# VH-VL binders against q9vpl3: the designs that were tried, part 240

Target 1, 224 residues: q9vpl3
Amino acid sequence: RGKINIQRPKAPHYERARVVAVTQPKYPELPKAKSCFKTRAERTQQQQENPYNEIIAREVRNWLDHSRLVAFFHLSSITADDIFRVRVQLHKQNLHLKSYGSKIIEQAVKNTRYEAIVPLFHSNHCIVFSPDPEKTAALLRIVRRVPQMVLLGGIVEETMLSRNQLVAYAQMPGLHAVQAQLVQTLSQAPGHLIQQLQAHQNSFVQVLDVHAKNQMNEETPKST

## First folded at step 8 (VH-VL)

Design da40 (framework fv_anetumab)
Fold by ESMFold2-Fast, scan of step 8:
Structure da40 (fold): chain C 224 residues (1-224), chain A 121 residues (1-121), chain B 111 residues (1-111)
Amino acid sequence: as target 1 above (224 residues)
Amino acid sequence: QVELVQSGAEVKKPGESLKISCKGSGYSFTDYWIGWVRQAPGKGLEWMGIIYPGDSYTRYSPSFQGQVTISADKSISTAYLQWSSLKASDTAMYYCARDEGIYDSYPFDYWGQGTLVTVSS
Amino acid sequence: DIALTQPASVSGSPGQSITISCTGTSSDVGGDNYVSWYQQHPGKAPKLMIYEVSNRPSGVSNRFSGSKSGNTASLTISGLQAEDEADYYCSSYTSSSTPYVFGGGTKLTVL
């Protein structure tokens, strides 16, 4: 097989899912004064939220935490064959195209540093994950052939980037030191006096980065 | 070292079936597309179609859709081009070529040596 | 059918520069960096000379360069040498029904 490192969200192991189903606790019925019949409404009220959504949300969080490159796209109408072709081309570059419902994304990123991405998913969307940020140029090159996919922004080295910032990062491919300087410049706090990039570009990048950092800083502490 | 090795020359009669091969070596076969390109005697290059061996996804030129079948066997790193019924007009040199699929120009970076197919009565 | 237009032949003398044109439409050559160039010697398989309009693969002489203007791409060969005598084909990605089209080919003669 190829040298592609595939990091995937963990699906529930078959044996674990089976054990959980068998061992799920059954509690005794509450004492009833009189209940010889259960109404349709009472049966409906006994329905519980499917825990599958939480499992998928955890998988999304795992992808976000362990991918050094995450790109967000708006997706216009596209045939199954065309999206499959794109997925295949991306996969050979260790780029993993995933589609998740907006509620699952919201659940996955709520109260995390990535909560700011939620508005990006209120329309038809998809996400590309990769452990390798050097693949940003390859990603954009592949996606240019797919007019139905429109880049919205992404995350590189845990830093949220706008569309223009991701494009700028991609235009410095193969220069690790330069790419690292760009990410550090984008991540610098307001008032820092050291500038590694040209003043004009650095100013533009910092304005967008401050906005992204402010959205990340809106991450709330863990709560019930 | 990257190499594409094609099967030997074929001489066939109209109506006969034929399957020619292209074996890749020196790289991860399932990570690259294989294209087929035809060149009739004394004529230019014509793109026929491509396959991604990792999942056998194919695309054909409209001129060759339904006339040929492209397939691949990833276990032996081999792509195939097949005709169910040959015509005299199928006489040509057939090349296989590798495409990484990430470049906007769809460049074929390595080519097989070619398989000459002659169809005559 | 051939979608891209190339001159049937061009000629030059050793040390001269020559240019081969490749004309298409806004959906192929006139689009993004959709053009590649191939060299084919008689009886041999084609060799990639230029990809994405102007990029050279490793091992291709810097005497070969590519450019485009509007719907016309150009391959320029400087310091022409006898071994450059070959057929040259342009190709382009297209946003139409087929992802690939080739030009008709240009025979380069070194006089």
Scores: ipSAE 0.019, ipTM 0.498, lowest interface PAE 6.8, mean pLDDT 76

Design da41 (framework fv_anetumab)
Fold by ESMFold2-Fast, scan of step 8:
Structure da41 (fold): chain C 224 residues (1-224), chain A 121 residues (1-121), chain B 111 residues (1-111)
Amino acid sequence: as target 1 above (224 residues)
Amino acid sequence: QVELVQSGAEVKKPGESLKISCKGSGYSFTDYWIGWVRQAPGKGLEWMGIIYPGDSYTRYSPSFQGQVTISADKSISTAYLQWSSLKASDTAMYYCARDEGIYDSYGMDVWGQGTLVTVSS
Amino acid sequence: DIALTQPASVSGSPGQSITISCTGTSSDVGGDNYVSWYQQHPGKAPKLMIYEVSNRPSGVSNRFSGSKSGNTASLTISGLQAEDEADYYCSSYTSSSTPYVFGGGTKLTVL
């Protein structure tokens, strides 16, 4: 049977007081669109280190450090309205869906214990964070109804888990000791786990490549 | 004491509109999904779609997208399935079912009794 | 193919064991451990017998068990009884355009 969180869990603390930003850390505004032509001043400014990237990278690291559940997804085309509904459902379970650029993620995890996750983010992706690892089952229930989100793997209690291992963890209701033992058992070969996560991403790319090559009347997409 | 109660049998002519209901009781209606399943006479089960009553988010089977509308009124713990224009091929038993989800269940654990819809000439 | 494949019929005698198979793809039965089994008696609504491949809801006899290997899930009924005569449906959540799919159903006859 399920569990009820009596204290109604809150989102992890961002260390917001430490971040002085012109853009809000929780709801950052989209960067100003670049014009077709740029002035000399704008070109010179872009050559300098971008403080926006540092602020967002710090936010990513805070989420990773303060979340006991982190799940990685490949994200296929989805409407803004549909992803908003998914975010609302996840938020009710203290699950926080975030999307960051690959460069920002690389910068955030460089020289940290999380550096191994970088290869997962070479395509469209999103991440779900939670301070509560018991919410893994709720997470998987919600995303089952969202075919555009493909689970790649995750981190539970600082342990890297493949998709299948994360699913197995989710099936352990209310037995914290059994869950902890399962996580320890599944984490015995971290190199193999990273391989499995990368293989899932590579298999997806391979499927797309085979489909594209079998498409006689279409070759490649044009423009960006 | 958890149950889903569906509206009574309907007999309609092609082209008529119809709205059938599924009322939940004995549980928190907004915490569970409600799915709709069709069963044509002597045939198997067909999944039509599902709704989360808390925010009215819906997902449809491609076969039923555009043919039916699923909705819910959380103030009266009732989900609905409706047709703007019925066809003879819509003759079937229609079930609503609860997907527990909240308690680590991944199946439809509570079913309504079914609503028989007959559409003829 | 989006639909799950089940045999149309299976038969057995009282006291025997029978197995009903359910074959899908790597994106449904083979991928996730979210296979469910339903029992339907004539004129009645379906009843959940197995969820998450192998778990039984309260009130379901331990004679019913579920398993999965690759893209095929199986429902096994041991110690067959006359009341087990019914239609059995498998189902799974998928990552395809149809997030939930049923098998074609299997009629179990107890002879």
Scores: ipSAE 0.007, ipTM 0.462, lowest interface PAE 11.5, mean pLDDT 75

Design da42 (framework fv_anetumab)
Fold by ESMFold2-Fast, scan of step 8:
Structure da42 (fold): chain C 224 residues (1-224), chain A 121 residues (1-121), chain B 111 residues (1-111)
Amino acid sequence: as target 1 above (224 residues)
Amino acid sequence: QVELVQSGAEVKKPGESLKISCKGSGYSFTDYWIGWVRQAPGKGLEWMGIIYPGDSYTRYSPSFQGQVTISADKSISTAYLQWSSLKASDTAMYYCARDEGIYDSYYFDYWGQGTLVTVSS
Amino acid sequence: DIALTQPASVSGSPGQSITISCTGTSSDVGSDNYVSWYQQHPGKAPKLMIYEVSNRPSGVSNRFSGSKSGNTASLTISGLQAEDEADYYCSSYTSSSTPYVFGGGTKLTVL
């Protein structure tokens, strides 16, 4: 809220800049300017998506390859301010919350060992990355406070884990070797993992629907 | 080594305010939820609400929303349960308890010794 | 709201096994591993005995075990001892607004 007026037009340093600023031609509003603007915006958006998608896909692959903990979440409607607060809290624990479009994720994981995760991103989603798998418990305690984020599963030490397996991993003693052994023991085939991850997502969505209906039926007045 | 120590018994009159405390030790206080559970004389356990001390995020049972206030002071590892105006029906034992649950599991692993609150005219 | 149903009392003799039931609905007890069990001796705070249906905390005797079938969770105590005489409460998640709902409690008498 403060210092709004600090944003001022740049003062001219040269006579040329000063003359240009004073005599700069006004751009009249063109007939059908909105139609031209929409066409231009649509065209530039389509053209930019193609080259930028590959750059961002490489960033996603880098995160996947250099993170020992990756957690996948379904993301219900949440405000930018709310997600920013969550991101800040996670960052304090060396947990990095990222959001990428489904097309970018598909491009990033196509023909890789992670290709099986693509179906998880059919709806709104986000991913948390960390170099430290011992932070799984901290991650889950933080996101428990955020009902809009629903855990789908993850990858720990390059092993794909279902929601329940990731939760079990988080409950193990804080010794790295013991946790790595548990991950190996809990690992599952990709086909079965995807089915389990989708089933858990559907179960939680059903629970959220019941909760929403119960809140509406209670009609408790929110005071103050 | 994990311990929750609650404040001593209180005897109050209806209409008075009260704030009781629960001090955690032997663990990282800001990493665990603290819940409050009520037990009326001769009755069962009833969850009132819970707080995450790391950012003071609170949630209340529908039965206790607006009846009590839960807060925490992370600098002294202490959670609080407060009434603005006590009623005779508030006479009960009040327990604080630490929630060990990770993600979607909900259970209390360590409990305070309890604070008896007696409200009588 | 919807309370979890427990028998008011149960009794057994030393050395026997007893089971205490906790019945909810498909959206709580039947939904996932949400059930925990607490032991409370007179004048004392509750103690966690079982969490997530069947897991036992460090320091809890292996005579205590938990299980679930459909909408009913069960606490089983084998080799009953006099010290087991206490009130037992189940608890389960029911919804986001009521993540801790306790059963009415069961008084265990060791004859």
Scores: ipSAE 0.148, ipTM 0.594, lowest interface PAE 4.5, mean pLDDT 79

Design da43 (framework fv_anetumab)
Fold by ESMFold2-Fast, scan of step 8:
Parts: sequence; C-alpha cells; structure tokens
Structure da43 (fold): chain C 224 residues (1-224), chain A 121 residues (1-121), chain B 111 residues (1-111)
Amino acid sequence: as target 1 above (224 residues)
Amino acid sequence: QVELVQSGAEVKKPGESLKISCKGSGYSFTDYWIGWVRQAPGKGLEWMGIIYPGDSYTRYSPSFQGQVTISADKSISTAYLQWSSLKASDTAMYYCARDEGIYDSYYFDYWGQGTLVTVSS
Amino acid sequence: DIALTQPASVSGSPGQSITISCTGTSSDVGADNYVSWYQQHPGKAPKLMIYEVSNRPSGVSNRFSGSKSGNTASLTISGLQAEDEADYYCSSYTSSSTPYVFGGGTKLTVL
C-alpha cells in the first residue's frame, strides 16, 4: 500500500501471483546502461536505441502480428489495484491489456501498415490484444466498468476501425462469414480514420476534464 | 434460453433486514451486468443500481446509494439486493434484469419475474 | 425530477397507428443511440421492445418501431391490437448523472 520493499519481499497471494505471472512478458536480462551525460535530444535517441526498448518493441510487433483483435484506449489516472482487477477480468476472456511508452509504440509500428496509429499514443494510453475477434463484445462490456479507459478505436482482422465501427462489430454475433462481411462493410470508408480517431481522443480528454471538475464539486454528503 | 428467477414475496416489519435473490441461467453469468429496478405500487420504474458479477463492481443511483447493497455470488450465478433496515417506503416490486448493452449502450434484454416486498406493522 | 418526459396516457382504436414521445436532454436522448423502450402488462415484468433507438429484439412484432429527432425519441405502434394495451417506458443512458434513467411511463388504452 505504497511502501517499497528493499529487502526480500513476501510473495503475493497465490491467486494474484498467478495473474501477475501470465501478464508479465518474458524479458532476457539486459546489460547495464553505459550512457554518459547527454543533451535531451541525444538522451531521447539513446532511449530509442536502448536494448530494452528494442526488446519491448519486438514484443509489441509480435502482439500485433498474432492478434486478430487490437483495441486502443485513452487511459486517465487509475490505481494499480484497479487496473490489476481489470487485467484479471480481461485475461479470463483471452484479452491481454498492455501499456507501452509512445516511443516504443512508434518504434514497433514504424514501416508497418499501422504506422498511422502513432498520434493516438502521444498521451496516456493502453492497448488490448486478443487472438479471438469474437471477444470484442466481452472486451467492451468489461471496460464499460472502467471510466478511466476511453475507447479510441481498434484493428479487427487487420482492418482499422473507428470507435463506432468497433462497437457496431461487437453488436453482431454470428457466423465467421457474417463477421467478415461486417468488417468489410464497415471498412469501406478509407481515409480520414486517423483524423477521426484523434478528434475523438481530443473530445474525450476535454469531456473527462469537465467530468472530473464537476465530480469534485458535487461529491458532498448533500449530493446523495 | 436465458432466464432470471427471483426469490419469492416477502412481508417484513420496519427495521428488519432483508436479502432477495436473482438467479441467472442459460448464459455466462459473469459476462453480463445485472441491474435492479424498483416499482412502487401504482408508480413507474426506478433504476436502483447495477453489478458486474465478474469482479462484483457496483454502481448505484444517487437515490439508493447507502440505502441498499447489491452483491453477486458467481459460483451459484446469483445476484442479491439487500437492506440492513427496511422502511415502509421500501414497499415495492423489485426486478432484476440482464444488461445486454455494449460499451456505453445500456439496456435490459431479460427481466426476472419480480419480488414483491411489503413492509408494514 | 430528472426523469425522461412521456405523456401520461395515449389511446387508439384497433388498426390505428399511435406514437409515444420521450423527451430528454442533450446528455441522454440527444447524445447518442441510448434509448430503449419497454412494454409492461399489469402484474407482469417489463419486456424489451426497442433498443438503441430503433433496433427490435427477436420475437418483437414489426408493428413496433423507434426513431429519434434531437432530444425526443418516439415509439410508433402500427396496426394496434388489443394485446398492445399496456404501460410503455422509455429509458436512456445518461452522462450527466448516474448512468440510467426511465421515463414516467405512458398508459396505452386500446378502445
């Protein structure tokens, strides 16, 4: 509950330890940093070339290549316990919530068909991956309980979808052929997708700011 | 064949505690939200609150916050509505309903038959 | 007092069409396709008739249709039948308060 364990910590309870184990990526041991004093630009370049960042970027590319469902969210401030509870519910549905720095995302999608999504990640964000596109409805029902996560859009069967298109996809359970037809139909408006997703993100950031201010003003014993 | 089955009618005195139940069947109980709706005699529908059984996350109407507790037991696919101390004004029909909504679309596709709660002398 | 506004009653004859209105604000009815409609016969549980403004669940007659213009949603029942006599409630998600609100209900009488 906010304390740092410098000494050998006690292992988490078995149930939580199991969830942590399945959500943690397997990283090889990294060499110690060899950086000297550098300017911000040089430091940024060094961070992008850091072996750790490259390994994480490869992990992101692997998730993108092996996931038939990818959903992008704006993430406002949330406690570690709350996000952990969300990860547990998502994992039960084979949905994998990941958070990566914007520079790592940029490095991962550079020179790929998904390079256009980079602007979405210039603010706080998270991504949900799944090999099963039929889990889109389950994903959206679970994240509905998390007001800090705001849907921006996603990728289904390698097709980029806006927020409204992804929600529409989730509402049509059916045969694989019907799902493929829906994705094709919803993706028939090429272009402007990045602008639509960015405009939606900016609108939600503004709405969230207003909501936070209103909630601070209205949370009194008298407002029950 | 989705079905919600609620517990039977209750007759209680003011100050008594009560817990009524709503059992879901024919679907994955933990994948859908369950809402509770109140209807006072001869009056309209009032939304009380909602629960996500997967992690027992709850949200209440301001009118019912602190007056009732909503809970769920996923091992027996049952949601609960509970009062610590009943009042005569709690006399009403109580419905549970499954929320089929996706993301920000809230609507109840299947409803329980209702539990009549009468609170008097 | 933040409930959606519906007329208290509406009446029609068999075979006639009637419309029930549901008026809210830009934060609920006007915000998106959040409106649903429920039918309730005396002593029975409500039944979902329309969801997301205009969608009809399986098993609901095509005589029931929904629409929306601005902050007002409408339920239209064509070819009125005696069994349509019931109370009808609109409902909506709301972003300005706790997330769900019902209208006051409309009693439909089939004369």
Scores: ipSAE 0.373, ipTM 0.680, lowest interface PAE 2.5, mean pLDDT 79

Design da44 (framework fv_anetumab)
Fold by ESMFold2-Fast, scan of step 8:
Order: sequence, then structure tokens, then C-alpha cells
Structure da44 (fold): chain C 224 residues (1-224), chain A 121 residues (1-121), chain B 111 residues (1-111)
Amino acid sequence: as target 1 above (224 residues)
Amino acid sequence: QVELVQSGAEVKKPGESLKISCKGSGYSFTDYWIGWVRQAPGKGLEWMGIIYPGDSYTRYSPSFQGQVTISADKSISTAYLQWSSLKASDTAMYYCARDEGIYDSYYFDYWGQGTLVTVSS
Amino acid sequence: DIALTQPASVSGSPGQSITISCTGTSSDVGYDNYVSWYQQHPGKAPKLMIYEVSNRPSGVSNRFSGSKSGNTASLTISGLQAEDEADYYCSSYTSSSTPYVFGGGTKLTVL
């Protein structure tokens, strides 16, 4: 067992630096650092200006209304390059990874049947949308590669499902009639999703702690 | 329908390299993880590692990290297990298996027939 | 090098019911419903018998059932038949350095 210098850049860190370098605007494109100021101004405006928030909230409502599959995840610290690779893999399966601020989510679902999901977004989060509920199994297999994404629950055919219910749904054959019956069986009391997720709050915290410990010790066995 | 076909038995000497294969058919190869499981003569099952063929992401058991390399070629729906230098202790039956597990659930629904590797001088 | 604890052997007569235990910790068997069971006949590949504690794959006899209480999972085989004579392995997700661990295996003899 050797000690691995965690502070020394690894391949993922080097790759992230290269991605940042190629995505940065070239000097000849802009006479001044306008983009930096604009980014900060846009962030402030996004938080304070209701018109901008309402536009994005309408976009979120559109995604919710036109997606037969919506999955909610807690998102731990992850590099831009890593999340980009995940987004690409998901897109190949018609799965769309989106991230929105908690206030925008609250504004989007206010006075809708999905208002109960708001507490799930108090911490760092992301959402995956798809018009195809048969892609639930593909989604969960892809996310299995990403320990920083922890499944919280979802919405399938307008029915809110806990993490365990969504996993069970993913095991069902691709026949629409069978899938619809399973959704109804798993969630006979619509609106109980948040209670089930809150009841599993300790399990969620334990999963995060376990993943953090495994990540820290993955490259260097503790038993040495 | 779904089938995993492994390469034939191998007889090798210590120090030799070896690469065995596992070809999947009857399903979308890049949508499922492939695991490798070892069974020494008269012993139990031991998990070696797993690969996601869509991007060739691998995860190994600590006992096999650095001892073997798992890879996949999605153009021919084939996963591989390879050794740079075999030892007599590598004598075992090697199984590949499709992981049907969802999220944190690891379970193998279809198994290859096994590849017997014998390493002796 | 963590393995789940199973009895080395279990025996029964045709028509009897037997139970094979699989004991771990709160970080593996006790964590959620991620226990599976495999049957292996001599010279053959393992076959999935139970997944996620209690689910049976298509083609597996309803004589096989799985359950879990705390940190111990159990495989129950009712109406024992000669063809059930095999080695049985439990497995589970684990939060240690490896995400997957097998039990040591149980040899079932039908006398």
C-alpha cells in the first residue's frame, strides 16, 4: 500500500482544466473582461428579479408537464467535465439533466400537484426529465456510475414515487399497461412521497456518509 | 434471447500474459454492466470487478486492483479480463455475468458458462 | 476481504423445508433491500434464485423464498427435491471498499 498524494492533480483534474481552457472566450473576441462582470450581474439579477425567475419557472413547468419521467437527485461536489460526460450519456437515452435554484423550483410548482417536492431541493440538487418512462432503468444504470448523484425519488405518469418505488418501477417490463398498473399499486395514496422520503432521511444521510468515506479511501486501502 | 458466451479453457505457464473474453448477445450491450467473478478450485465465489461498457468505466475489488485489467469493446459487444503476468494462484474458473441490478442493487441475472484457467509449470 | 456469514452445510429430507441464513452488518445485509441468492450445481455456472431480498426471477420455483430481519437474510426452500442439492451463495451491496460481497457458501445435501 502506497500513499497517494491527493493534492497532486489527477487525470480528472487535468481534464477539467483543459475543458475550462477550451471553453473560455479567446482574447480577440472581447476587448475587455465583460463576461466576468456580466456573469456576476446575471447571478444577482437571477436571485432578485421576479421577471427572470418567472421565465425560468415557466420553463421548469413545461418540462414537468411534458415529461412522463422526472427523477430527483441530490448532487454532491462534481467537476464540470464529469457532469458533462454524464449529461452526454443521459442525452443518448432521451434523458435531460437540468439544475435549477430552489426558489425557481418553488415558484414553478407553486399551486400545482407537485408542490410537495419543494423540501427535496433545500440542498444541492439536479433533475432528470424524459418523455419516455421506459428509460427509468437506463437512467438508474447510468447514475450508478456517478456516486455524487444520490436518488431521492421521482414522478412517473404524474404519480410521485419514493426512491424505492422508482427502483421497483424500473424492474417492470416495457408494456405500458403493466407499467401503469405498477405505478398505481406502488402509489395508491398520491402525495405520500415526501413523508416516505423524510422517513428515509437517516438512510439518505448514511448513504452520503458512506459514499464520502468510500471516495476518500478508494485509491488507498485503509487496511494497510 | 440473452446470452453470454465466454472463450475456451486456457493452460498457461507462470509469467505468461492472458486475455479472456465474454461476448453478449440478445440485448443492448452498452445498457448493462458486466461483472467478473472468480472461483478457485473447491472454493466459493469472489467478485473481481465490473465494467460499464458505454464509457468503459471500471470498478475493482481491492484484492484484484492492479492484478487484472477489465475492458470492453462495444463494437463487438465483448468484455475482456486480462493478466500481464500469470501466477499459479490464478488457477480458477472465471465467470462473466450481466448485472441487472438497479442503482445500488448488484445482482447478476445471466452468467457465461465460465472459462477455466490453469496455470502450472 | 469481507465475506457474509453462512453455515458451511445444511441437510434435509425430500419434502422438508430448510432455511439458509446469511449474516452481515448494518452496512451490507442490513442496508436497504440489496440481498441476492445464487444456486450452483457442481461444474456449472451460478444461477440467480432471489434478488433484492425476496424477488424471484422468471423460471425460479415458488418453493424458493427470501426474507430479511435486521442484519440476517434467509433463503427458505420448501418441499425439498433431490435437484435442490447444490451450493447456495448470498450476496449484498456493501459500503466498504468494494460495492459487492459474497457469502462463504452453503452446501445443501438432500438425504
Scores: ipSAE 0.291, ipTM 0.609, lowest interface PAE 2.6, mean pLDDT 78

Design da45 (framework fv_anetumab)
Fold by ESMFold2-Fast, scan of step 8:
Structure da45 (fold): chain C 224 residues (1-224), chain A 121 residues (1-121), chain B 111 residues (1-111)
Amino acid sequence: as target 1 above (224 residues)
Amino acid sequence: QVELVQSGAEVKKPGESLKISCKGSGYSFTDYWIGWVRQAPGKGLEWMGIIYPGDSYTRYSPSFQGQVTISADKSISTAYLQWSSLKASDTAMYYCARDEGIYDSYYFDYWGQGTLVTVSS
Amino acid sequence: DIALTQPASVSGSPGQSITISCTGTSSDVGGDDYVSWYQQHPGKAPKLMIYEVSNRPSGVSNRFSGSKSGNTASLTISGLQAEDEADYYCSSYTSSSTPYVFGGGTKLTVL
């Protein structure tokens, strides 16, 4: 008799306890949930059974170490023939288009300052390498014809740059030293941009002050 | 040193075909995009389209898609703008220009002298 | 096809400074350093005066400067001279189906 009434209790103190338990924030660790399928030890064993991945990871590290320009792209569906034509145009400018699996890239950059790039490679991607950072402009002009390749950012002279910062770098003509200085400027915190803006404002205020003083000197008789 | 030289003025009747040219010199022709810009009499500038001569990849303004064909011959460093059938409304000055822009930064640093196309019955 | 908004005309006297505005959206003028400025004298081809908002090509007088605030770019001409009398066009990349767009143009008159 009471069975249906037991499913809908009227006592508020039990309702509060249940609400607290249900509304507690849940932050499941995706690695632990995923490890129900494979443990860390099983994943380590599987990686040890794939020595090919470490060989390719070393190749990626070698490209990163010997390239002064690295550009990262999201790659939408593109035919093998179209990507081959892009590779040919890039190769003429000493630009080397490479594609690697996300796990290989993660293995290559773990425990390095470039570890932050890993999230960029969870979807389809490709990377362009060059020993010559002056080729950044040539790279971006070629890639403009390939809407399937979307620029995400890059590394120039060992400095990580956003998409917009890499584009700005490409605009600088001249010596590597000048370009390296631009890279340092572009990669600095927002505070540096504020400092630059304040310097321009101070210069403008100084110009206005000089103009005001000149007008005052014209209107006021000069005293020796 | 960098120069774009366009073909001479044309006077045509409606329905006729036309192909005008733009020859680049003083730079590596295949390394820069070439754009075409139209200016109707007494009106402003209208972007028509652009070509990458290295592989003849083209992009058109929606207003000109299907109205004109842009092409290039890299062996003679020349870009072309072509109509299969001219209309009176095609009467305008046509400029070619070299795009110095990087990625999404489009700007034309050198311009041809222009080709006046007059279409009248 | 959406053009950038410019005033139809602007005027100034020799030696003065004038400013021409170019207003777009966050997808073009406001998005990045996409804005360029062109000068056109009657019967002549346009000439690039400013690129990427504030950069000046070699051979362009330092009296010409560019800036941007939000969705509005500005071309400023200081020490105005009679030869500056021309039509001025702004232009920008846009993420729309037309990747490049021009402003309607501004006629500068030097009084």
Scores: ipSAE 0.129, ipTM 0.562, lowest interface PAE 3.8, mean pLDDT 78

Design da46 (framework fv_anetumab)
Fold by ESMFold2-Fast, scan of step 8:
Structure da46 (fold): chain C 224 residues (1-224), chain A 121 residues (1-121), chain B 111 residues (1-111)
Amino acid sequence: as target 1 above (224 residues)
Amino acid sequence: QVELVQSGAEVKKPGESLKISCKGSGYSFTDYWIGWVRQAPGKGLEWMGIIYPGDSYTRYSPSFQGQVTISADKSISTAYLQWSSLKASDTAMYYCARDEGIYDSYYFDYWGQGTLVTVSS
Amino acid sequence: DIALTQPASVSGSPGQSITISCTGTSSDVGGDEYVSWYQQHPGKAPKLMIYEVSNRPSGVSNRFSGSKSGNTASLTISGLQAEDEADYYCSSYTSSSTPYVFGGGTKLTVL
């Protein structure tokens, strides 16, 4: 409640778009025309709708670019009251629950490093965004209470993680400390080292992810 | 340093109310789940329910739904297990235990010492 | 009825290795890394020995190890010592309504 600031740009118009999309203008009394091919009018209508989708897709790209934590969920049947309670709990932790159509997601991530996520959105889904990757554990604790939300995977510090990898990341309290150290080292060594240190950060995250995944696959853990 | 301290043993008669406590220390109380586990004399462990103190969200075992109330007071880092009307079959050792509650993790890492509740006429 | 099955008792001599089994179904023990193991000495609270099938908490001896094959999880205690004599309980997630289900317990006797 104290964190809400009206000076900040307002939320996307997704809720309005969703209401319009689920509205069913019933005109069953009119004769139905049968056609196996799209008409010129249908092609024109598709082109006219494309600009709106691009605006929302740009909004999704903005969320992806400015969030260091992105988590993807399958969403089963849930009441409006239940999802509202979840959204409030998430918001208290600076976690932002959003829903977008699969075509908009596809358009947003096309030709980006995140194109591989598109198949995750062919069913009912929602996404949680946060600028703070340290909130991953808080996110998973909240979602554990919501059986209708099933974790599919996520993106942490620009690294794509599977469900098991994201769970392992949440259980590794040392990861954020290592990331902080790398950022501190990077700030003291600008220039050509930026790309190298970022590559090392990503490689380190992947190494920890592989180690966690090997342990989850019933492999005997190595202790140093 | 993490410690769960439970209230002392209770001797009650059937029909009486009772509220037992579990105080957490050495960690952020609102970040962990507190579960209640029952052990009847000479029997095994049986989960009763669990609470997330940060928002008082509770989940109960089907066997204990409606029979007990679980609550928490985060200002004093204490969780509670309460009966409105005790019966002789409630005689048991009651443990509180902590669960980190990270997605798909279902185990108790720290346990209280237990509260023995004896209900007899 | 979805109880986890453990043998009522197991015995061994000092220095030997013993194994305690915990058998469930494909949706609980066989489904994921759901199994944990607890040690309980007479008159004391349970202590977590193994979580998520094979992981040991800090402070638990490396003589204790966990594994799983199909629908059966196993707790193995190597180099058996007198202080290992206790009741051992397995636990597993079974469903969202019963996220904590304990086995019947196994009494370990050190001869």
Scores: ipSAE 0.041, ipTM 0.552, lowest interface PAE 5.8, mean pLDDT 78

Design da47 (framework fv_anetumab)
Fold by ESMFold2-Fast, scan of step 8:
Structure da47 (fold): chain C 224 residues (1-224), chain A 121 residues (1-121), chain B 111 residues (1-111)
Amino acid sequence: as target 1 above (224 residues)
Amino acid sequence: QVELVQSGAEVKKPGESLKISCKGSGYSFTDYWIGWVRQAPGKGLEWMGIIYPGDSYTRYSPSFQGQVTISADKSISTAYLQWSSLKASDTAMYYCARDEGIYDSYYFDYWGQGTLVTVSS
Amino acid sequence: DIALTQPASVSGSPGQSITISCTGTSSDVGGDYYVSWYQQHPGKAPKLMIYEVSNRPSGVSNRFSGSKSGNTASLTISGLQAEDEADYYCSSYTSSSTPYVFGGGTKLTVL
């Protein structure tokens, strides 16, 4: 028996004009959601506390389910203009750069095969999604020019890959069958791969002299 | 076939300016990095800098930062290495080389034939 | 400055095997895929022989192999031939600011 949260009941489809004229809202209004101005930091914090974070978590699950390429990055300090430039370059290659709070990621991957990736998102992070795994080389060529983005690992064809395995995959010729075989060959049991991804992130965090935060995070997750 | 063709040998005097070239063919020039590697007479290989021709992003070795300028013209698939004022110590063989640039997998898969630069009085 | 240590010279006879070492640190040569090897004949451009520690480009003889143990990478040439006589350079990634660091080079003499 799966763990079930309260689900919203199915509602019949109505025309917009009819809904506006006849239907009264049944759910209470959220005062915080109605606030006009919030700082970026306040919006991020309130988003993590928002009871409707499940809506965004479903979006994340949809990206995971429909993307044949998912790459995880640590993101160090970067300007809004610089990240926008990177996002535009990636989008031209059908690569979609997304950032989500750790609570939303946790909700999205809860009770899925990807649940163990949650510790990767305790520090600043971003994720790149694509339906096209052949774009892995293009992704890695673009991010080579962005030293603020540090590759942690990824998922290709639903198979978790370490940083080194993802780089190896990117170097394969454009033969889809050969690439699929490589993914199978390079893959490891999910527990072992997650340990490798965590090690890469922890090494980078230590280089950045954020050891204290790393120690707190190490006490939270249980060793696999 | 992938080929990098460099400009011919140069003989210059100290204080003169110089610009040497490296033309790529047989591949998508804007998708690969071009590096410059120096080899002084009888010495080993020394990396100078790299350029991504697609947007002219450059990165220099700390030893060569401010001493040389690397540029590229993607319309003619050519990369350049330039000095504003040559010194006798700039006498060396200069190689250009291609790197695919897959994240931090750094190696040069194809090399130009080299340009010998001699700086003497 | 040379960060990677190679022997200045190595010698072998035709048909024998030789190994050239390249020693660095855990952050460069010690990494799983950072090491490459280049062959340079006198008066010619370098040629890539090995990349990512042990991978061989198409067109390079299978007599050439690469390996690594800890912070020391090795290039092994089996069945030595006269045309193998050349200088050999190892190279490693060290950081984004110094993505190419070469060893001092090893002169292989085939006697």
Scores: ipSAE 0.225, ipTM 0.585, lowest interface PAE 2.7, mean pLDDT 78

